# VHH binders against StAR-related lipid transfer protein 4 (Stard4): the designs that were tried, part 25

Target 1, 199 residues: StAR-related lipid transfer protein 4 (Stard4), of Mus musculus (Mouse) (q99jv5)
Amino acid sequence: ASISTKLQNTLIQYHSIKEDEWRVAKKVKDVTVWRKPSEEFNGYLYKAQGVMDDVVNNVIDHIRPGPWRLDWDRLMTSLDVLEHFEENCCVMRYTTAGQLLNIISPREFVDFSYTVGYEEGLLSCGVSVEWSETRPEFVRGYNHPCGWFCVPLKDSPSQSLLTGYIQTDLRGMIPQSAVDTAMASTLANFYSDLRKGLR
Below, E stands for the ipSAE of ESMFold2; O stands for the ipSAE of OpenDDE; V2 stands for 0.75 times the mean of E and O plus 0.25 times the DockQ between their complexes.

## First folded at step 21 (VHH; framework vhh_8ghr_2)

Design E25 (from D25 with V104I; at its last read DockQ between E and O 0.68; V2 from the best seeds 0.00; counts 0 for: pae O 2.1 > 2)
Fold by ESMFold2, look of step 21:
Structure E25 (fold): chain B 199 residues (1-199), chain A 124 residues (1-124)
Amino acid sequence: as target 1 above (199 residues)
Amino acid sequence: EVQLVESGGGLVQPGGSLRLSCAASGFTFSSYIYIGWVRRAPGKGEELVARISPSGGSTSYADSVKGRFTISADISKNTAYLQMNSLRVEDTAVYYCARKSLTISTGIKAFDYWGQGTLVTVSS
């Protein structure tokens, strides 16, 4: 309850950050990735935006914790629901594949996940929580408040505008340039892979 | 024990309609599973025909059935349905209902529980 309200409000705040505070980090076709220094940790808050050729409910159902996500997201290598509170929120544990030829080794995250209405669309957001069990094959990362806003495209209601805010502390010893490259590329690839999954 | 029980198969004329049902027991429909319909035609492999997220209503269809088949779910009955319209002879197959949960497998190999199948024959 309290966690979900604070998380939602934080994401809405990020969604109101003015354009001149963002710097372009990557642009691939019709997907733009920006970044700005994070206020949560020594790293960046990333913003990504692109149009999806599907309605909001389908797009968000493919992003939120669930079996659709595992059909298309090649970075995500496992997903478990550790605590179920209700249909729109849970504590989940997921793992990610190694990136940049394993310069970033596999990670695991334990996140509170919350999906809620936003304007004419949906917001699916999350933040890492404390979880004492760790596994030696993974580095435990930490997601600071993050999420995906998805709203109908104003002049094309069969399409959606998908905007994400991501700030992940990957932990461990990784060159910062590798972190920056991985984050921007992962966000761009997220859109490409999701589009394939929605077909 | 997880069970999926199909019903509603039978003989139907080309151009006709049929509704298949998949009654689930041993688990509750949720956002952490989806239900799929897979068919096996004589002499052919399996084809994933349709999928639905029973709690949210997100769906996906094979190109071969788009516009003719509609998958749906009734949470209160723990049952999924496949409405098959404008049936063609090539739709003749055994139709299986199947469940995917949180596994990384994709396609037909992703399903962890299967029904016994129901035969649909489209013939004059």
Scores: ipSAE 0.615, ipTM 0.838, lowest interface PAE 1.5, mean pLDDT 90
Fold by OpenDDE, look of step 21:
Structure E25 (fold): chain B 199 residues (1-199), chain A 124 residues (1-124)
Amino acid sequence: as target 1 above (199 residues)
Amino acid sequence: EVQLVESGGGLVQPGGSLRLSCAASGFTFSSYIYIGWVRRAPGKGEELVARISPSGGSTSYADSVKGRFTISADISKNTAYLQMNSLRVEDTAVYYCARKSLTISTGIKAFDYWGQGTLVTVSS
């Protein structure tokens, strides 16, 4: 409970960061990705934003830990819910595919996940937690506080504004330039893949 | 043991209505459980017609049934429903209730448990 509250508050703070503090990392037709130096680690906090042609609940259901994520997210190769709690909290373990022609090898993450109401929409957020069980075939990554805000568009309730804040330490021995490129591309692709998945 | 049992199928005339039920046992409609109705028409492939997250209430529909079908769930009864209105001949199919659960991996079937199905025949 304390983790969820703290996590939520942290994400809300990120969501309140002024526009001029962000630098555009990638801009494609329907999504913009910004970044700023993270305060949590030697890396970047990314902000991504795009409009989804679906209602908030369905968008979040596709994002949050659950059975739908693997159907559309090409980066995610496995998903296990290790523990689940009341009030839409769980601990999940998931793996990611290699990226950039395997310059970035597959990663494993163990995250606490929390989904909660936010304004007229939802916030699905998460943070990596320590987990003793290790699988040597994967490099364990670490997500600092991350999350997705999804709110309905005022003029079109059937559409949603999806805003993500991501700050992932991929760890391992990879060039920083590769990490930066991968993160920006991953976030852009996230929206594209999600849109396909929602169809 | 996880079990899904469909009921409510039958013969109906075009324009008619049916309400299918899916009684679930061996698990509860938790936040991370999704229930889907999948139909298989004779000679055709499977089609996901509707899905619901019972705990959250989120629903989605195939375009082919949107506006005519309504999926719902009663958590207290651990039962999902599919209200089918304005039925058409092309809606004729075996309707399956299926569960998609918490643990999933690439290459695994999307739904891990299925009911035996209930036949819906729409004919004049």
Scores: ipSAE 0.444, ipTM 0.756, lowest interface PAE 1.4, mean pLDDT 92
ESMFold2 (binder alone), look of step 21: mean pLDDT 80; pTM 0.811
ESMFold2, fold request of step 25: ipSAE 0.490, 0.548, 0.592; ipTM 0.779, 0.804, 0.834
ESMFold2 (binder alone), fold request of step 25: mean pLDDT 79, 80, 79; pTM 0.803, 0.812, 0.802
OpenDDE, fold request of step 25: ipSAE 0.427, 0.189, 0.299; ipTM 0.756, 0.621, 0.676
ESMFold2, last read: ipSAE 0.377, 0.524, 0.501; ipTM 0.732, 0.792, 0.785
ESMFold2 (binder alone), last read: mean pLDDT 80, 80, 81; pTM 0.804, 0.803, 0.816
OpenDDE, last read: ipSAE 0.339, 0.020, 0.230; ipTM 0.703, 0.412, 0.636

## First folded at step 22 (VHH; framework vhh_8ghr_2)

Design F21 (from D25 with V104T; at its last look DockQ between E and O 0.82; V2 from the best seeds 0.00; counts 0 for: unsure alone 63.9 < 65)
Fold by OpenDDE, look of step 22:
Structure F21 (fold): chain B 199 residues (1-199), chain A 124 residues (1-124)
Amino acid sequence: as target 1 above (199 residues)
Amino acid sequence: EVQLVESGGGLVQPGGSLRLSCAASGFTFSSYIYIGWVRRAPGKGEELVARISPSGGSTSYADSVKGRFTISADISKNTAYLQMNSLRVEDTAVYYCARKSLTTSTGIKAFDYWGQGTLVTVSS
């Protein structure tokens, strides 16, 4: 309970960061990705935003831990729930595919995940936790507090605004330029893939 | 023990309606699972007709049934439903209820538990 509350509050703070503190990292047709130096680690906090042509519940159901995520997210190769406390609170383990022609090898993450109401929408957030079991075929990454806000558009309730905050330490030996490129591209692709999945 | 039990199948004329039920036991309709209806027509392969996340309410339909079929769930009864309207001869099949929990597979292979199936025959 303490973890979830802290996590939620942290994400709300990120969501309150003024626009002038962000720098554009990637801009494509239907999504913009910004970044700023993270206060949690020697890397960037990324902000991504785009309009989804679907209602909040459907969008979040596809993002949160569950069977939908693996159907559309090409980066995620496995997803398991290690522990569940409440319906909207669990510890999950997931793996990612290699990126940038395998310059970035597959990663494994173990995250606390929490989904909660936020305004007229939902917040799905998470943070990596320590987990003793390791698999040698994966490099263990670490997610600092991250999450996705999804709220309905005021003028179009069938659409929703999806805003993500991501600050991932991929760890391992990766050139910083590759990390930066990968993160921006990953977030852009996330939206593209999600849109396809919601169809 | 996880169990899914279908009911509601039968003979119906083209343009008619049927409502299938899938009673689930041994697990709850949590946010980590969805229920799917898969049909197998004679001489054809399996087709995922519809799926639902009972907890979140998200639904998905095959193009072949979109606008005619509606999948729903009652969490309090741990039961999923498939309302089939405007039935066509090509909808004739054995309809299976199936569960997908978290784990690694996608598509029809993702379903880990299946019911016994219920036969739907659409004929004039």
Scores: ipSAE 0.453, ipTM 0.755, lowest interface PAE 1.5, mean pLDDT 93
Fold by ESMFold2, look of step 22:
Structure F21 (fold): chain B 199 residues (1-199), chain A 124 residues (1-124)
Amino acid sequence: as target 1 above (199 residues)
Amino acid sequence: EVQLVESGGGLVQPGGSLRLSCAASGFTFSSYIYIGWVRRAPGKGEELVARISPSGGSTSYADSVKGRFTISADISKNTAYLQMNSLRVEDTAVYYCARKSLTTSTGIKAFDYWGQGTLVTVSS
């Protein structure tokens, strides 16, 4: 199967994981973050969920590679499109800011990005690919299959339910407690920052 | 060469309507850019009034124009539009269209290409 089809199917599989397999990692008012051991690496698969006060297309347009993402995402410090295939898929390189007083130094990722329909909404997903060029100011991390599902709320058509699945290998030598703290906090901040960006 | 050319400005009476066009050349509309409309009133600074992802995506509006202005895009014509309804005297300004690409800069300074502007005068 093509890389986009395999990636999409993997995300749909994650979206079908039963609730009792997840453990709560963090709750911030409207947003819950769960985790479970990853099947892809020695780390965790994180799930996050919350309601957005906007329609699916606007929410996903603010997440997928593009200029809106860079207006609000405080963690993302750069985004380059390295290869363009079609409007819904590309290879992108992005960088992240240092976290936890730079205990986690800036990272870079080179990801295949794919956006596709899902039920009455959209799925925007990605996975890291091999890219030989590295830069000394960044540690090259690796995103295992990850993505964001966004569907309309049944009784509130102006709102959307946004569910993300994230499993990032930050690489380098980082204490696991710092990784766990950073991941849960990053996902909670993602929702609050996205809400501000959508206003 | 990337160019943005505004048209459709003119004199209208309060309560009237006008549609501005922003024809793009030297690039095609894609998901990697958005188009903004920025206005400069006499003796005032710039105000970002509307933004659109031209591939039929998200829009955003300043509070001063929300509900009265509508930004849109026609991919096949490589053109963005600003429909201006219920115009007021304070809407009088030179209106510029501008493009943002993949930069972490925000606001007015994020735009890398600008049109030359089209004058809108709202007067009795």
Scores: ipSAE 0.692, ipTM 0.865, lowest interface PAE 1.1, mean pLDDT 90
ESMFold2 (binder alone), look of step 22: mean pLDDT 79; pTM 0.801

Design F22 (from D25 with V104K S105D; at its last look DockQ between E and O 0.53; V2 from the best seeds 0.00; counts 0 for: unsure alone 64.1 < 65)
Fold by ESMFold2, look of step 22:
Parts: sequence; C-alpha cells; structure tokens
Structure F22 (fold): chain B 199 residues (1-199), chain A 124 residues (1-124)
Amino acid sequence: as target 1 above (199 residues)
Amino acid sequence: EVQLVESGGGLVQPGGSLRLSCAASGFTFSSYIYIGWVRRAPGKGEELVARISPSGGSTSYADSVKGRFTISADISKNTAYLQMNSLRVEDTAVYYCARKSLTKDTGIKAFDYWGQGTLVTVSS
C-alpha cells in the first residue's frame, strides 16, 4: 500500500524474470552483467551478479545511504539525506562524477531509499522522486526502480551473493553507445570498488 | 552541541587488556554515521584503528590490531567501546574517538567531531 511496498514488490518481480529474457552485456572476472529492454523508459534494465567475501549485513551497510558508501564509491561524489522517515528509509540526494572524459557530465538524483529483509538476507532498493530544486552544476537524472539483493552463500557462510537491478535514465543528450558503455562499466566497477571497500 | 568523551585509558602491562569508552552527546547513533578510534603514538602520525556503524553493526579494523581489538556500540547508551586485548608496547598512544557523517573527505580529515583523547600506556 505504501511506496516502499510497491518498490519492494517491483524488485522482487525483477528477481523472478526468466533467464532467457536476459542478454549478457559484460563479464569481468566473476561478475556478470546482463540487460533487457526496460518497461519503464526507452533504455535498459541491467542485472549484475557476483560473490562478495563478506556477510550480508556488512555488504548492504556499504551500499545503503550512509558513511561507508562514501568511503569506497568513487562514482558517488556526495550524499545528503533530505528527509528521514525510519532507520531503513529516507529521501536522499546524491551526485555522480563525470564519466567518459565528461561526455556524461555530473548527475544528481533524488531517491527514496528503502532497506528490508529478503529471505536470509537483505534488499536495499530505491526509486527517484519528484524534487523541484535543481542545481546548475548537475543534470538531474532519474532512477527507475533499482535495488540490490544480498543473501548468504549457503556453502560458505562468510560470503554473500550480491545481485543488482539498475535502470537509470541519465537524461540530457548523450550518445547511446556512451550510455551503454557507462552502465555496463559502472556495474562492473561497482563490484571491484566495493570489494576494496570491504575490510 | 556534539561531543564525544573518551574514558578508560591508563597503564597496563604487555599482554594485558583495557576497554575504552566513547560517550556521545548532541546526536544519537544512526545509520548515517560511523564512529572511529584513531590513535597517535608519541612522535608519530594518526592511525585509524577501528570503525563501527552502530546501527548496522558493520566494523573495520587496521591490520595492526586485527584479532586483538574489538569495537562495539550500545545504541541505548549512545556509547561506543574499544576492547583492547593482547596489548603490546607499540599500542602506547593517545586514543581518540571520532565521528564520520556523510562526507567524501578521506582518511583522518573525514571525521567532523573528535574527543579529547585518552592516554594508553603499555609498559613493563
């Protein structure tokens, strides 16, 4: 009934999409990135998956809004909490660095963020919300429902399986090949940078 | 007014144990901060030895203290702790409690509020 419930259900639906609907976009080491056309906008829904050498709580605590995320995520250049609701949900505003020699200029996003239990692990998800204030140094992008599922690896209790679903409308005038390159590379780099940020 | 107050420093023998406390006031522990312990040995720079997110329970340790130090927090008491076991002479330092919020600053500069420090001396 709430925005958090709708967001959570959407991510669970993405997590149930049949394997044959996905096309591989990139593989780097043990990280695979897939994509399929988005039903939300003229673009792609990306899926990424890889194993993290840490427990679920620590992995998700490094992804959700908080000080850990800012330690390791070199793409995220700032994070502000605009509205606090509960410890597990807020409205945040974050910014991203320019990419591809600034062909993609810095963006800002204003997202509702929600973290909740999922099976033996956690789901941290978000979606952009209406926010009238804009700043001239950033292009306002829009995240359609996105999120990260993290569950324990059953045969290795100190490890977790991290699966992400990302569909970002970067807005502005950007060549499609640059968008495709940036999204796939960002997801692969996310895993390598997060691994460095985990103890 | 945000304050962090350390306590529990003192003189201990090598191999001994000590527990430091960091009582916070002017803010409550939340998922938007973590607490760090930073030490400064005589004539040396600062070393970040441990961090904790009190709400999520996430921790991180410097290699120099892994397996010997344990950071913890009690949200209801708004207090963080550093349990120091198997102490060595090289652990002698002033230990500071510090807070990080939502900043991209790195290293020691990332901390916006600091305690006064508590001296830990490890000596025979």
Scores: ipSAE 0.728, ipTM 0.883, lowest interface PAE 1.0, mean pLDDT 91
Fold by OpenDDE, look of step 22:
Structure F22 (fold): chain B 199 residues (1-199), chain A 124 residues (1-124)
Amino acid sequence: as target 1 above (199 residues)
Amino acid sequence: EVQLVESGGGLVQPGGSLRLSCAASGFTFSSYIYIGWVRRAPGKGEELVARISPSGGSTSYADSVKGRFTISADISKNTAYLQMNSLRVEDTAVYYCARKSLTKDTGIKAFDYWGQGTLVTVSS
């Protein structure tokens, strides 16, 4: 309970950061990705935003830990519950595919995940936790507080605004420029893939 | 013990309607599961007709039934439904209710529990 509350509050704080503090990292026709230096680690906090042509519950169902995520997210190659799960909370392990022609090898993450109501929408957030079991075929990454806000559009209830905050330490031996490129592209692709999944 | 029990199948004329029910026990309709209706027609393979995440409400349909079938769930009854309208002869099949879940042991791989099925026959 303490972890979830802290996590939620942290994400709300990120969501309150003024626009002028962000710099555009990638802009495509359907999504914008910003970044600013993270206060959690020697990297960037990314902000991504785009309009989804679906209602909040459907969007979040596809994002939060569950059966839908693996159906559309090509970057995620596995998803397991490790310790426990509740209606809105669990500890999960997932793996990611290699990126940038495998310059970035597959990663493994162990995250606490929490989904909760936020205004007229939902917040699905998470943070990595320590886990002793290791698999040599994966590099263990670390997610600092991350999350996705999804709220209905005021002028179009069938659509929703999806805003993500991501600050992932991929760890390993990777050039920083490759990390930055990968993160921005990954977030843009996330929206594209999600849109396809929702159809 | 996890159990799924289908009901509502039967004989119907083309253009008719049926409503199938899937009563689930041994687990709850949490955000970590979805329920699917899978049909098997004679001489054909299995086809996922529709699926729903009961907790969140997300639904998905095969192109073959889109616009005609509606999947729904009642969390309070732990039951999923398939409303089938504008039925066609090619909809004739045994319809199975199945569960896919995210668990400590299985992850998200395939449907892990199935009902016994209910026969739907569409014929003039």
Scores: ipSAE 0.392, ipTM 0.723, lowest interface PAE 1.8, mean pLDDT 92
ESMFold2 (binder alone), look of step 22: mean pLDDT 79; pTM 0.804

Design F24 (from D25 with V104T S105Y; at its last look DockQ between E and O 0.02; V2 from the best seeds 0.00; counts 0 for: pae O 8.1 > 2, unsure alone 64.8 < 65, placed apart)
Fold by OpenDDE, look of step 22:
Structure F24 (fold): chain B 199 residues (1-199), chain A 124 residues (1-124)
Amino acid sequence: as target 1 above (199 residues)
Amino acid sequence: EVQLVESGGGLVQPGGSLRLSCAASGFTFSSYIYIGWVRRAPGKGEELVARISPSGGSTSYADSVKGRFTISADISKNTAYLQMNSLRVEDTAVYYCARKSLTTYTGIKAFDYWGQGTLVTVSS
């Protein structure tokens, strides 16, 4: 309960950051990615935003831990729910594929995941937690407070505005420039893949 | 069975205050649950006056009541409240408590369970 409350409040704060504090990292036709220095680690906090042609519930169901994420997210190679505490609250372990021609090797994450109502939509958020079990074939990454806001569009309730805040420490020996490039591209691809998954 | 039971309505003078309660049963104030207060004034349509996500704490208000009404929830009691201050004659209405769960709808249509309502009359 303490974790979820703090996590939610943190994400709400991120969501309140003024527009002029963000720098565009990547802009494609269907999504914009911004970044600013993170206060949590020596890296960036990323903001991504795009319109989804689906209702909030279905969008979030595809994002949160569940049976749908692996169907569409090409970056995620496995997903296990390790603990389930209550409805829409769990600890999950997932792995990611290598990126940038394997300059970034596959990663493993163990995250607390929490989904909660926010305004007329939902917030699905998460943060990495300590987990003793290790798998040598993966580098353990760390997600600082991150999450996805999804709210219906004012003029089109069948569409949703999806806004993500991501600050991931990939750890390992990776050039910072590679990390930056990978993160921006990953977020853009996330939207593209999700759109395909929702069709 | 999902049930919502309103209480606290009554007659009050302009400028007065009332506190409405909504006791919920058959479900818990979980992450996906919203509780709303919807009022129906005589001869007028329904208006969502306030909404809260009990577990998340997020609230929203209609412009007509902003600064005067406060919605809150006690998770331990599975009860939501509407504190109404500085009441006006135009606040006269039947006030309904309603629940929104995971729905594909927005606004008042998103609420799938309703109480029987409690009458609030503001008159000199």
Scores: ipSAE 0.015, ipTM 0.285, lowest interface PAE 8.1, mean pLDDT 90
Fold by ESMFold2, look of step 22:
Structure F24 (fold): chain B 199 residues (1-199), chain A 124 residues (1-124)
Amino acid sequence: as target 1 above (199 residues)
Amino acid sequence: EVQLVESGGGLVQPGGSLRLSCAASGFTFSSYIYIGWVRRAPGKGEELVARISPSGGSTSYADSVKGRFTISADISKNTAYLQMNSLRVEDTAVYYCARKSLTTYTGIKAFDYWGQGTLVTVSS
């Protein structure tokens, strides 16, 4: 199977994990963040869910690699497309700002990105790939299979349900409590920041 | 060389319609850019009135034009359009087509290439 097929099948599997396997990590307003131990690395698989007041195409266009994402996502400090395959997939390199007063220094990621249909909506997902070139100002992190499902609400066609699955290995020497705090907070803030970007 | 060329401006009475075109060359519409229309009225600053992701179809509008203006794109012609209906005197401005790529700048500063502009005059 191709990298894209394996990636989307993994995300569909995560989307089928039963509710009782998840533990609530954070709730803020109408957004819930859950977690469970990752099967990919010594860390957590995070799930987040909330309703967006926009249609699927607009929501996903603000998340996938592109200019809309850079209008609102202040954690993302750069994005370069390293390899373009088709309109819906690429290899990208992006960087993130330092977090928790530089306890977590800036990171870089090199990811395969893939956007595809899912039911009446879309799935935008990614996974890190090998890339030998490194830069001294960044720690190279690793995203295990991650993605965002976005589907229309049944009787509210102007609204969408956005569900994300995230498992990032930040690498480097970071206290585990700082990692856990950063992941849960970043996911909750993602929804509030995205909502502002959609207005 | 990246170029954006606007056309379709002119004189129109209040309540009338115009369709602006923005022909792009030197790059192909993709998911890594969006096209915006920015206007500058006499004695006023720049206003971003509409944006479109040509490949995804996502759009955004300023409140001042919602329901009256429609932005669209034709990928095969590498051209974006602004359909302006129910025009008002306050819509009088030079209209610029502009491109945003992968930059962390926002607002007007985010646009890296601009057209020369096309004048729209709404007057009885």
Scores: ipSAE 0.692, ipTM 0.870, lowest interface PAE 1.2, mean pLDDT 91
ESMFold2 (binder alone), look of step 22: mean pLDDT 79; pTM 0.806

Design F25 (from C26 with T108V; at its last fold request DockQ between E and O 0.61; V2 from the best seeds 0.00; counts 0 for: pae E 2.3 > 2)
Fold by ESMFold2, look of step 23:
Structure F25 (fold): chain B 199 residues (1-199), chain A 124 residues (1-124)
Amino acid sequence: as target 1 above (199 residues)
Amino acid sequence: EVQLVESGGGLVQPGGSLRLSCAASGFTFSSYIYIGWVRRAPGKGEELVARISPSGGSTSYADSVKGRFTISADISKNTAYLQMNSLRVEDTAVYYCARKSATVSTGVKAFDYWGQGTLVTVSS
């Protein structure tokens, strides 16, 4: 409960960061990715925003831990809910594919996940937790507080605005330029793949 | 024991309607699962025609059935439904309901439990 409230409040704080603190990292079609230095680790806090052609509940159902995520997300290679406490919170383990010709080898993450109401929409957020079981085929990464805000567009009730905040420490020995390229590309691809999955 | 039981199949003329039911037992509907309807027609492989996340009502349809089929769920009855309208001869198949769950890893994209199927025949 205290962990979920702290996580939620952190994401709401990120969502209030003023526009002039962000630098554009990538702009593709109608998706914009920004970044700023992270306060959590030696890396960046990324912000992404774009319109989804679907209602909030369906968009968030495809993002949160659940059966839809692996149907569309080409980066995510496995997902298991290890413990669930309620409909809206769990501990999940997921893995990602290698990137940039395996300069970034496959990663695994073990995260606490929490989904809650936000304005007329939803916030789905998470943060990595300690988990002793490791697997040699994966590098264990760490997600600092991350999340997706999804709210309906007032003038277009069949559409939603999806805004994400991502802070991932990929760990291991990776050139910083490769990390930066992978993060910006991953966020742009997330939107394009999700749009295809929602069609 | 997880169990899915289909019902509601039968013989119908082209342009007609049928409603299939999938009664679930051994688990409750949640945001960690979806229920899908898969059909197998003679000489064809399987086709996933519709999916529903019963708790949230999120749905997805194959292009071949969009606008004609509607998937729904009643959480209180632990049952999913497939309303099939404007049926065509090409919709003739055995229809299976199936579950996908994130709480048990059964393969990256596989259904983990299947019903026995119900036959839908569309002919004059």
Scores: ipSAE 0.496, ipTM 0.788, lowest interface PAE 2.0, mean pLDDT 88
Fold by OpenDDE, fold request of step 25:
Structure F25 (fold): chain B 199 residues (1-199), chain A 124 residues (1-124)
Amino acid sequence: as target 1 above (199 residues)
Amino acid sequence: EVQLVESGGGLVQPGGSLRLSCAASGFTFSSYIYIGWVRRAPGKGEELVARISPSGGSTSYADSVKGRFTISADISKNTAYLQMNSLRVEDTAVYYCARKSATVSTGVKAFDYWGQGTLVTVSS
């Protein structure tokens, strides 16, 4: 309960950051990615935003821990719910594929995940937690407080505004330039793949 | 023991309707599970026709059945349904219900449990 409350409040704070504090990192047809220096680690906090042609509940079900995510997310190679506290609260372990022609090797994450109502939509948020069980074939990454806001468009309830805040420490020995490039591209691809998955 | 049991298949004329049921036992519907209907037509491979996450309410359909089929679930009965309207000859197949779960004990990438299947024949 303490973790979920703090996490939610942190994400709400991120969501209130003024536009002029963000710098555009990547702009494609249907999604914009911004970044600013993170206060949590020596890296960036990323903001991504795009309109989804689907209702909030379906969008979030495709993002939150569950069987849907693996059907469309090309970067996620595995997903396991390790602990189930409530229907909307769990600890999950997932792995990611290598990126940038394997300059970035596969990563493993263990995250606390929490989904809750936000305004007329939903917030799905998470943060990495310590987990004793390790798998040597994966480098353990760390997600600082991150999450996805999804709210219906006022003029079109069948569409949703999806806004993500991501600040991931990939750890390992990776050039920072590679990390920056990978993060921006990953977020852009996330939206593209999600849109395909929602069809 | 986890079990899925299909029912409701049969012979129907083109343009007709059928409602299939998938009774689940040995587990309860949760946000970490969805139920899929998969069909195998004679001489063809498997086709995922519809999916539902009973607890969350999200659904998905193959293009071939959109607008004609509706997947639903009754959590109180732990049962999923497939309402098939405007049936076509090409809908003839054995229809299976299957479970996909994100829990550690079951895996996530593929369906982990299947029913025995129910035959749907659409013929004039």
Scores: ipSAE 0.824, ipTM 0.908, lowest interface PAE 0.6, mean pLDDT 94
ESMFold2, look of step 22: ipSAE 0.487; ipTM 0.782
ESMFold2 (binder alone), look of step 22: mean pLDDT 79; pTM 0.801
OpenDDE, look of step 22: ipSAE 0.705; ipTM 0.859
ESMFold2 (binder alone), look of step 23: mean pLDDT 79; pTM 0.798
OpenDDE, look of step 23: ipSAE 0.731; ipTM 0.869
ESMFold2, fold request of step 25: ipSAE 0.428, 0.358, 0.434; ipTM 0.761, 0.708, 0.757
ESMFold2 (binder alone), fold request of step 25: mean pLDDT 79, 80, 79; pTM 0.802, 0.804, 0.804
OpenDDE, fold request of step 25: ipSAE 0.691, 0.751; ipTM 0.862, 0.885

